# VH-VL binders against Sensor protein CitS (citS), part 3

Target 1, 196 residues: Sensor protein CitS (citS), of Halalkalibacterium halodurans (q9rc53r339to534)
Amino acid sequence: AQTHEFSNKLNTISGFLQLGKIDEAVDFIQKERKIQQEWIHFFIERVNDPTVSAVLLGKISQAQELGIDVDIDPSSQLLTPLQERQQELLVTMIGNLLENAFDALLASGIENKKIYISFTDMGDDFIFEVEDNGPGIPPQLMESIFEEGFSTKEGTHRGFGLALVKKAVHELGGAIFLEEGELGGACFVLTIPKHE

## First folded at step 11 (VH-VL; from g5 with heavy chain Y54I)

Design k3
Fold by ESMFold2 at other seeds, look of step 11:
Structure k3 (fold): chain C 196 residues (1-196), chain A 121 residues (1-121), chain B 113 residues (1-113)
Amino acid sequence: as target 1 above (196 residues)
Amino acid sequence: EVQLVQSGAEVKKPGESLRISCKGSGGTFSSYWMHWVRQATGQGLEWMGNIIPIFGTANFDEKFKNRVTITADKSTSTAYMELSSLRSEDTAVYYCARGRKYSGLYLFDYWGQGTTVTVSS
Amino acid sequence: EIVLTQSPATLSLSPGERATLSCKSSQSVLYSSNNKNYLTWYQQKPGQAPRLLIYWASTRESGVPSRFSGSGSGTDFTFTISSLEAEDAATYYCQQYYDTPPTFGQGTKVEIK
């Protein structure tokens, strides 16, 4: 939760202070403040929905606690107003896609964990993309990972919540696609029509 | 090896339409944004629009929005651009290009060979 | 829309010389959230499509010779060919991909004397 993230940051600051590394503690505090403000400014300018902004900010904070680097393509925008049901389901889809990426990365043992996000509303649809640099999805499983209750024989976390994403996108009249991304991991791309 | 192969050169009259194809091979195309960029002789490059083939969703630069149509056939890995109501200033080489993802949606890593279009009165 | 201005328009040099090209942006292309500059350099030879050389201002694309490099941040960027070879005769374009629409500089033509 948020309490554990805050405690980890305080422990890091305390560690620097206990080792007599005052300048490192100050630098850590200043870096953390600047990163949070820069993301807040990005979302204010690029995302015209406070609920979607809050979910993404929360997930970015969670990723930082988990040691995962999150990038959002600077050209991303979501300025078109969302219908009430679109907002509810989009929040669910974004949350579950990011949690799936977290689980895959944490299980992978990869040293430099990355997630890439992009979104646009320039055309007639909303388009969202979430990519990680994790192990990806074996080709034989790419069609079945969206099935309710899906799990691999090794007990992977990749399939958790993806059935909810599939159901949500289908209810909105959209679609979702999975492939190997530029980073070598899973890349989920979804579309939602602006008008239903 | 990723390759983008475009349809051949065309000569058009003002008021006509053109349609250019861009066929991809040697890689994954359906979830990558495919872009159209043009270059008048001795002039700079100008982005026109793009498409994500798996969904068929297209975006356009405002200056072309009313004249350009971009479509794709994911089963043949082919994107198409149509430009209507041609003018002499539409004389250019037209390129298709693939965008990346993590490195940037508008970072163009593979380009078609270009299609020369001449609009003459 | 972000305007990119390149200089010089033409650069005529002998083999082995250092080529230095400038690209100036009308507004910053430094993405403060990840501290990367969203600026790219392309090479275009006559009758050919552009070829990607440098992205994120200073990262060489795979297979690009080390004599090509990029530097700079924010609004001011430099592209350098450390030791010019005959095959480097081309027009070089900068492009920003920070904001939509993506935009290109007008190009710098590098000629070999």
Scores: ipSAE 0.807, ipTM 0.904, lowest interface PAE 0.8, mean pLDDT 88
Fold by ESMFold2, look of step 12:
Structure k3 (fold): chain C 196 residues (1-196), chain A 121 residues (1-121), chain B 113 residues (1-113)
Amino acid sequence: as target 1 above (196 residues)
Amino acid sequence: EVQLVQSGAEVKKPGESLRISCKGSGGTFSSYWMHWVRQATGQGLEWMGNIIPIFGTANFDEKFKNRVTITADKSTSTAYMELSSLRSEDTAVYYCARGRKYSGLYLFDYWGQGTTVTVSS
Amino acid sequence: EIVLTQSPATLSLSPGERATLSCKSSQSVLYSSNNKNYLTWYQQKPGQAPRLLIYWASTRESGVPSRFSGSGSGTDFTFTISSLEAEDAATYYCQQYYDTPPTFGQGTKVEIK
């Protein structure tokens, strides 16, 4: 959703200018350009797939607008070419995992919202991880979060994202697990075989 | 409290294979990367490879890739490292170590006690 | 691979003195996206495994005494023991975890006179 994000950024700049807050407008423009340039450099070196790079960059920009800090482990790499179907489904999985993390964090009221991402293709599988510092998922719900239409009392969610992730990962012959991570929130770890 | 307990010291001959176990307790290990690092006597530390036990996916330093096999048994929280075609230069203390996540995949916060391996004729 | 060079090789000091150790990296380990340096300091006593002391160049691991500190950025890093105690006799290693494979410095041995 590059078009909607671009419009939101233009509205923010226009708002600063209309209020006579010139230094704030300049600050916002300079920060956005620096952050995007640094991430583009990372993706050029570490991710060979431009579609996956675009999705991740778009989600990082969205997180910035939502006040969510995103870290990608600097050792991450995705240099092995993706098959066309792997690319399509991976984009879907990444997007939905990050949207679910955004929703959980926004509903939580946690002040310093964080998302951590890692990925590697050094071995025989692609391994991806998405962790947040949100409220986490109680053990009793861990089996049901992948069901279509799932929702919790703590937030309103339209219930399709994680079911799509589970379907996509299984189509690729992989697996997804919800585990405890370092940040205290939900930690989704998935694997995709390179050649199955 | 996370603890890593390794198998005992070994004496090997050149050409043999080495197999070391690393059993974890006091925490969740299935989705954390478990690493192997060795240290020759009086020398620095050298990363050999790792594994994520829940999937069984292993990665290796290129230097060891053709001689190292890393496996895990997630039901017993135990990782294994095998080094084949041993040479005298493989004499070292071998450590397993747990990586973190947010703080860094290659940040080693818990270490096994080490397994001393001597390769001699 | 990123090469880490430590100096001095050996440091012999009396209790209460300040120990200063250097670690220089062949490439920057500063991750500009989050502005953190992916450098770690470990302590290793004879016959023991390494112990994590400092990560992100300057963040002290839980339970590590405040006399241990780290500083620096990019390619040049410093580890300091503000007032050396007898139990601090050990070899200290820096390690980068910015890129794979992770690599270690050759160590600085700290001896108590």
Scores: ipSAE 0.822, ipTM 0.912, lowest interface PAE 0.8, mean pLDDT 88

## First folded at step 12 (VH-VL; from k3 with heavy chain G27Y S30T)

Design m2
Fold by ESMFold2, look of step 12:
Structure m2 (fold): chain C 196 residues (1-196), chain A 121 residues (1-121), chain B 113 residues (1-113)
Amino acid sequence: as target 1 above (196 residues)
Amino acid sequence: EVQLVQSGAEVKKPGESLRISCKGSGYTFTSYWMHWVRQATGQGLEWMGNIIPIFGTANFDEKFKNRVTITADKSTSTAYMELSSLRSEDTAVYYCARGRKYSGLYLFDYWGQGTTVTVSS
Amino acid sequence: EIVLTQSPATLSLSPGERATLSCKSSQSVLYSSNNKNYLTWYQQKPGQAPRLLIYWASTRESGVPSRFSGSGSGTDFTFTISSLEAEDAATYYCQQYYDTPPTFGQGTKVEIK
């Protein structure tokens, strides 16, 4: 999927150049670089952990290739150093929550696909939220979605990834919940204590 | 209809503590952050801190972090703010306010009616 | 900490006139990643809590009359009441929510003659 999207962008640039449309090629390249630079600057300022930064930036890039618009609340921060195990499991949990959101949105047929992310370490916990504007989760399934092997016909990947997230967060002494969100889809929130 | 209802006005002396309640109704209390903002004489609106009710995690402005305690009781949908070691400069109207999510965590869409606190010797 | 400076301090106008209020930020509140300005306008009538009118600098909150509008970007923002009504007498505050702590301007009091 990434190779296909890179190839499309390279073909677009090559097409402009082959047609002698140099200014159009330059404009296309500058627009793509600007988007990347803006996210890199955000992560340099707001996230001290390079591994978490890399995962989030990678997932944002993946979302762009999938036609999914990602917003991170500008007040988000993760400046407190993570212990090695916290970092390992947090990266896994973030990745799985975002993949869950990607899968839900791609299966939905919604045109204006959105994901909203927020995180903070101002208090005694690390807090992460991930919300999408997808179909959401029926109330009667809310406890079941964390069970290993849970699936609807459409939600098989969601069941495996969410079970892993629940196991990981419990190992760190934290918790994960499903909340109401502003976008009308699923809104997952998790907490990890800074100290055990 | 979303409503935030605060406890009544208080008169305090320097050195005492105050405790203000804020009961939320008409929405899922645990899904939204609750903030505390005060308004001193003049035009000084000032954010004090917040609570994330689902976890009970509180955050504070540096100016207040040694004097403010913010808690929530999920079973009664009520947030509390305590301010200790009061002084005359703490005379203000104190508000609770609900934050949003996508539109902004620090975008305050619903406010309590306010609690007037007077600190005088 | 981002400082917001409002002007004028007081604005006395007749019904039907256009009110124009300014809010200037000590640093940009434009979030380059989504190209939105994290600036809000509130109305506060005497003895009442603030009421949200405008967010993202120019987006009107649901139920807010169309005579209220906001514009501007980066560090310079304007709030306009196109045709002033008696019920609009209030103090208006801008607030940034781009960075913590969120901060407020000192307010502009709008009086109806």
Scores: ipSAE 0.809, ipTM 0.910, lowest interface PAE 0.8, mean pLDDT 89
Fold by ESMFold2 at other seeds, look of step 12:
Structure m2 (fold): chain C 196 residues (1-196), chain A 121 residues (1-121), chain B 113 residues (1-113)
Amino acid sequence: as target 1 above (196 residues)
Amino acid sequence: EVQLVQSGAEVKKPGESLRISCKGSGYTFTSYWMHWVRQATGQGLEWMGNIIPIFGTANFDEKFKNRVTITADKSTSTAYMELSSLRSEDTAVYYCARGRKYSGLYLFDYWGQGTTVTVSS
Amino acid sequence: EIVLTQSPATLSLSPGERATLSCKSSQSVLYSSNNKNYLTWYQQKPGQAPRLLIYWASTRESGVPSRFSGSGSGTDFTFTISSLEAEDAATYYCQQYYDTPPTFGQGTKVEIK
């Protein structure tokens, strides 16, 4: 889990220090900081909304702790100002789509876990895509995955996040669909009109 | 087998409009961005815009945004590109191309056969 | 907008020879967040559409013969055909997909003597 991954990094640093390998400890810390700074530089240049940037950066950090590789298409951009309600609901939608991908990947036993994200505001809509290399969604379940309380197991509420996404996108006058993805798992795409 | 089949060659006069179709088969048409790229003879390739067919939302290179319209018909798996107010410099071969996702949105893995358009007075 | 400059403009070689093509980018196309170069190579034979050969600068597309390879990073990229075959006569284009709009080099025409 997350605490295990973080604890392992702290143990590595402590091990270097206990062995008197101070330069190795410093190099390890600097490498970790450099990775975070590279993502921050991407968001500063490509995403003009600090709240959306913070959510995405936080989710990337969480994915790393879970052993999940996250890629954001370098051509992604979100430069058009968001209305206050758009920002609030977009944060909810992005967060829940990524948590859905985390849950699917962690339950799957797939060793090389991947998530791909893209977004653009070049046209009249904001468009976001989130794809994973997990087990995907069987065609028979396509409509039900957005219902409150949906789960593949009886008595669980693992599906509330997608219901929140459906409601949020609908409030903004947009839509969400499940697409075929390159990675073989689920690929969600949503659109939000800019001027609604 | 993924195939992109475009409409035939056209001869136009300046000021007219151009409309090219691109029918996709062998894949889920609505799941992938469709791009339009043109190539003037002896010149380079130039991206014009794209569409995500499931929403019908299009994006355009700034250079073309006031003259280009891109649409899609999900029921026929066909994308369309219209270019208005044609000029002689619009003489080119026009391609549709499918984008990827994880490997890159602007990585074009399948291309239509091309549509030759000649604009002359 | 990122400008790609290819050289040479034309390369005329005999079958079995090694072809080396250059693509230079006006800005880095190395995405530091995942350490991948967003550069692609296409082959275009006369009267045909471009065919994807190489992406991420060095990754060969499935079904592409092993004689085709790519290398380089940042701003300087090389495409190599290790042993030319007659069917390799074509124009080869590099393309960046790091930033919008995606842009292409002007091409290198490879001719077989």
Scores: ipSAE 0.822, ipTM 0.913, lowest interface PAE 0.8, mean pLDDT 89

## First folded at step 13 (VH-VL; from m2 with heavy chain T57K)

Design n5
Fold by ESMFold2 at other seeds, look of step 14:
Structure n5 (fold): chain C 196 residues (1-196), chain A 121 residues (1-121), chain B 113 residues (1-113)
Amino acid sequence: as target 1 above (196 residues)
Amino acid sequence: EVQLVQSGAEVKKPGESLRISCKGSGYTFTSYWMHWVRQATGQGLEWMGNIIPIFGKANFDEKFKNRVTITADKSTSTAYMELSSLRSEDTAVYYCARGRKYSGLYLFDYWGQGTTVTVSS
Amino acid sequence: EIVLTQSPATLSLSPGERATLSCKSSQSVLYSSNNKNYLTWYQQKPGQAPRLLIYWASTRESGVPSRFSGSGSGTDFTFTISSLEAEDAATYYCQQYYDTPPTFGQGTKVEIK
């Protein structure tokens, strides 16, 4: 995933240059440098899994291309080693939750688009939260958003990402819920036992 | 209006346990971490632990040597903190406090009124 | 654990004077990812619970009078009451929430002469 994301970034830069869009290429490079400098200390200190780190960095970069500001709570930690299957499924869950938040924010008219992430392994479980400042999820739809093919009359929605998250979390013996958040949008919280 | 209401003051003997309740209202109780912080007379503030009520999963400061238990009852919007094997140095005011999310999980924006606990023979 | 050291221990001033309180952190609490300092100031009046005044080092909580302000970055932080009022007699605590466990300074007691 890290190699594919790096190759895509190089292709984007090359594309700008071949089209004569030099200012756009420079802006893209400067943005990527800033992201790496802002986040390297957090991931070195707080996340011991390089695959999870790479996915989060990739999504942060994607978010900034989309005009979405991402914060990860500085007290977050993922220092406990992940089992191979936990890592695979956690990467899938993180990716799909963030893509869902991107889609919701891009479909909205909200200024200052924001995503907030927190996670901890301080207790017996891994606990993750992903919150956006988007339109949220109407209470009458809260149970159905995890079903395959879910769509709303308000717009086109990817129906398979959240269903995959629910399947993944249940395979690991965990749970996922939708909560109220400080930002007023959707706030997904999940837990995964460290041992089954 | 967010409000945290704690159980009343207690006088305890060494070796007993205490159990303090904290009822949250004016917000969705299950959506925010609840923390416990204590303050001995004339001393600073000390974080003891927290709980995420939707899952009932608690964390504790290493200093408490398995003496602290933190639970939550979602149906009554009430968190509980139990401290066992009490000693005289456990004499303190005990607070529950709500954490935020975006602004910080360990930013305590609302506090209970405090529960004064005196441990004496 | 991040240790916060406040000074002075006690500050005795007359109404209308400027109060300046220091909080020094054993480690930086500046989060480079969002360029925010994860430091908070609380006010605790006698017999009351702490009240949140300032977070992110300089952001005033809603409903907090404008005479209260915070500044600083990294390891050195300052809390200021621009014109001291009688009701400001209290103990003021800094707290970091950059790392777990969250920790508090030992407090600065502000007294009115």
Scores: ipSAE 0.832, ipTM 0.920, lowest interface PAE 0.7, mean pLDDT 89
Fold by ESMFold2, look of step 13:
Structure n5 (fold): chain C 196 residues (1-196), chain A 121 residues (1-121), chain B 113 residues (1-113)
Amino acid sequence: as target 1 above (196 residues)
Amino acid sequence: EVQLVQSGAEVKKPGESLRISCKGSGYTFTSYWMHWVRQATGQGLEWMGNIIPIFGKANFDEKFKNRVTITADKSTSTAYMELSSLRSEDTAVYYCARGRKYSGLYLFDYWGQGTTVTVSS
Amino acid sequence: EIVLTQSPATLSLSPGERATLSCKSSQSVLYSSNNKNYLTWYQQKPGQAPRLLIYWASTRESGVPSRFSGSGSGTDFTFTISSLEAEDAATYYCQQYYDTPPTFGQGTKVEIK
């Protein structure tokens, strides 16, 4: 069984081919192969869950299309098996945190867009960090960013992603915080107990 | 200016415990992993464990996990490392060190001054 | 565990000379995903804590004099002091931060004659 992320990529290729856009299909395939080549050893060695691997690879591919560099700390590991609900909600949280970072970076004028990811299961909890080099979040808005429908920009539709992340992490008995990051943007850190 | 200040030198006997504090200042204490690294005389540096202070969740190298406790007090910006069942081989200088993020979680950019611990009969 | 081996153990040189230190890793610390080497060099003066000088094998930390540099890739790394000054007398350690646990070389002591 495959994730929706893989199916979406196949649909994109099929769409280009059905529209007779052969050069675009070839280019898409070459970019995906390069991303997988660069990341294959990391995911084989460090990430045991195929669904989390697929989401991360899909988001890395999306980031490349958007001109955003994504780094995952090489010491990251996720080797402990996830329970079904942990996997479902973790995938949701990772996806929404990355989409939030994409939106913030694309709305900015920052030329060298970066996202940094780290995660570990060395202790009793799963711990994830997602940082961007975007504009960050003003201290006055720290509590508000997790409210349903929150948005800080004219013309942007209200988002539900961070509210969903907070709801998901609390369901798993964990916590999420917004921290200072090395890149100067937003840095979200979350923890999920392995056993509750 | 980022500064890590550790508690003073200690002399211990085998079987006792040590507890070292490390107070961070000049940065947001809860935003960075704090690590513990020791250096025995004539030996290299070895990593012992770390903590993410915002959650109070610690990790340990396997050889220490049954003897080491690492905690943090967010209100005083202070990390603690306790090593129990001391042996003469635990004689070393003990350091706290701050990890980076994007540049690497195990890249240690600031170090405490060190705490000399002597374990002797 | 990744083992780092430094050479020479001790290097005695005169002021103004070039110091060249080697660090060899038992496994590659080159991260193919971003093409960076996760290797760091620290300076430790007698009675002091280590000080970060170089990270990603060749990137100088802010405030570190330009006479300090790093090079190499994969398993073989070099640290260079282009023109030694008296204040450079110290032990220099390499450290990998590619994998856990992070590990250190045994050090190279640089002495000024």
Scores: ipSAE 0.840, ipTM 0.924, lowest interface PAE 0.7, mean pLDDT 89

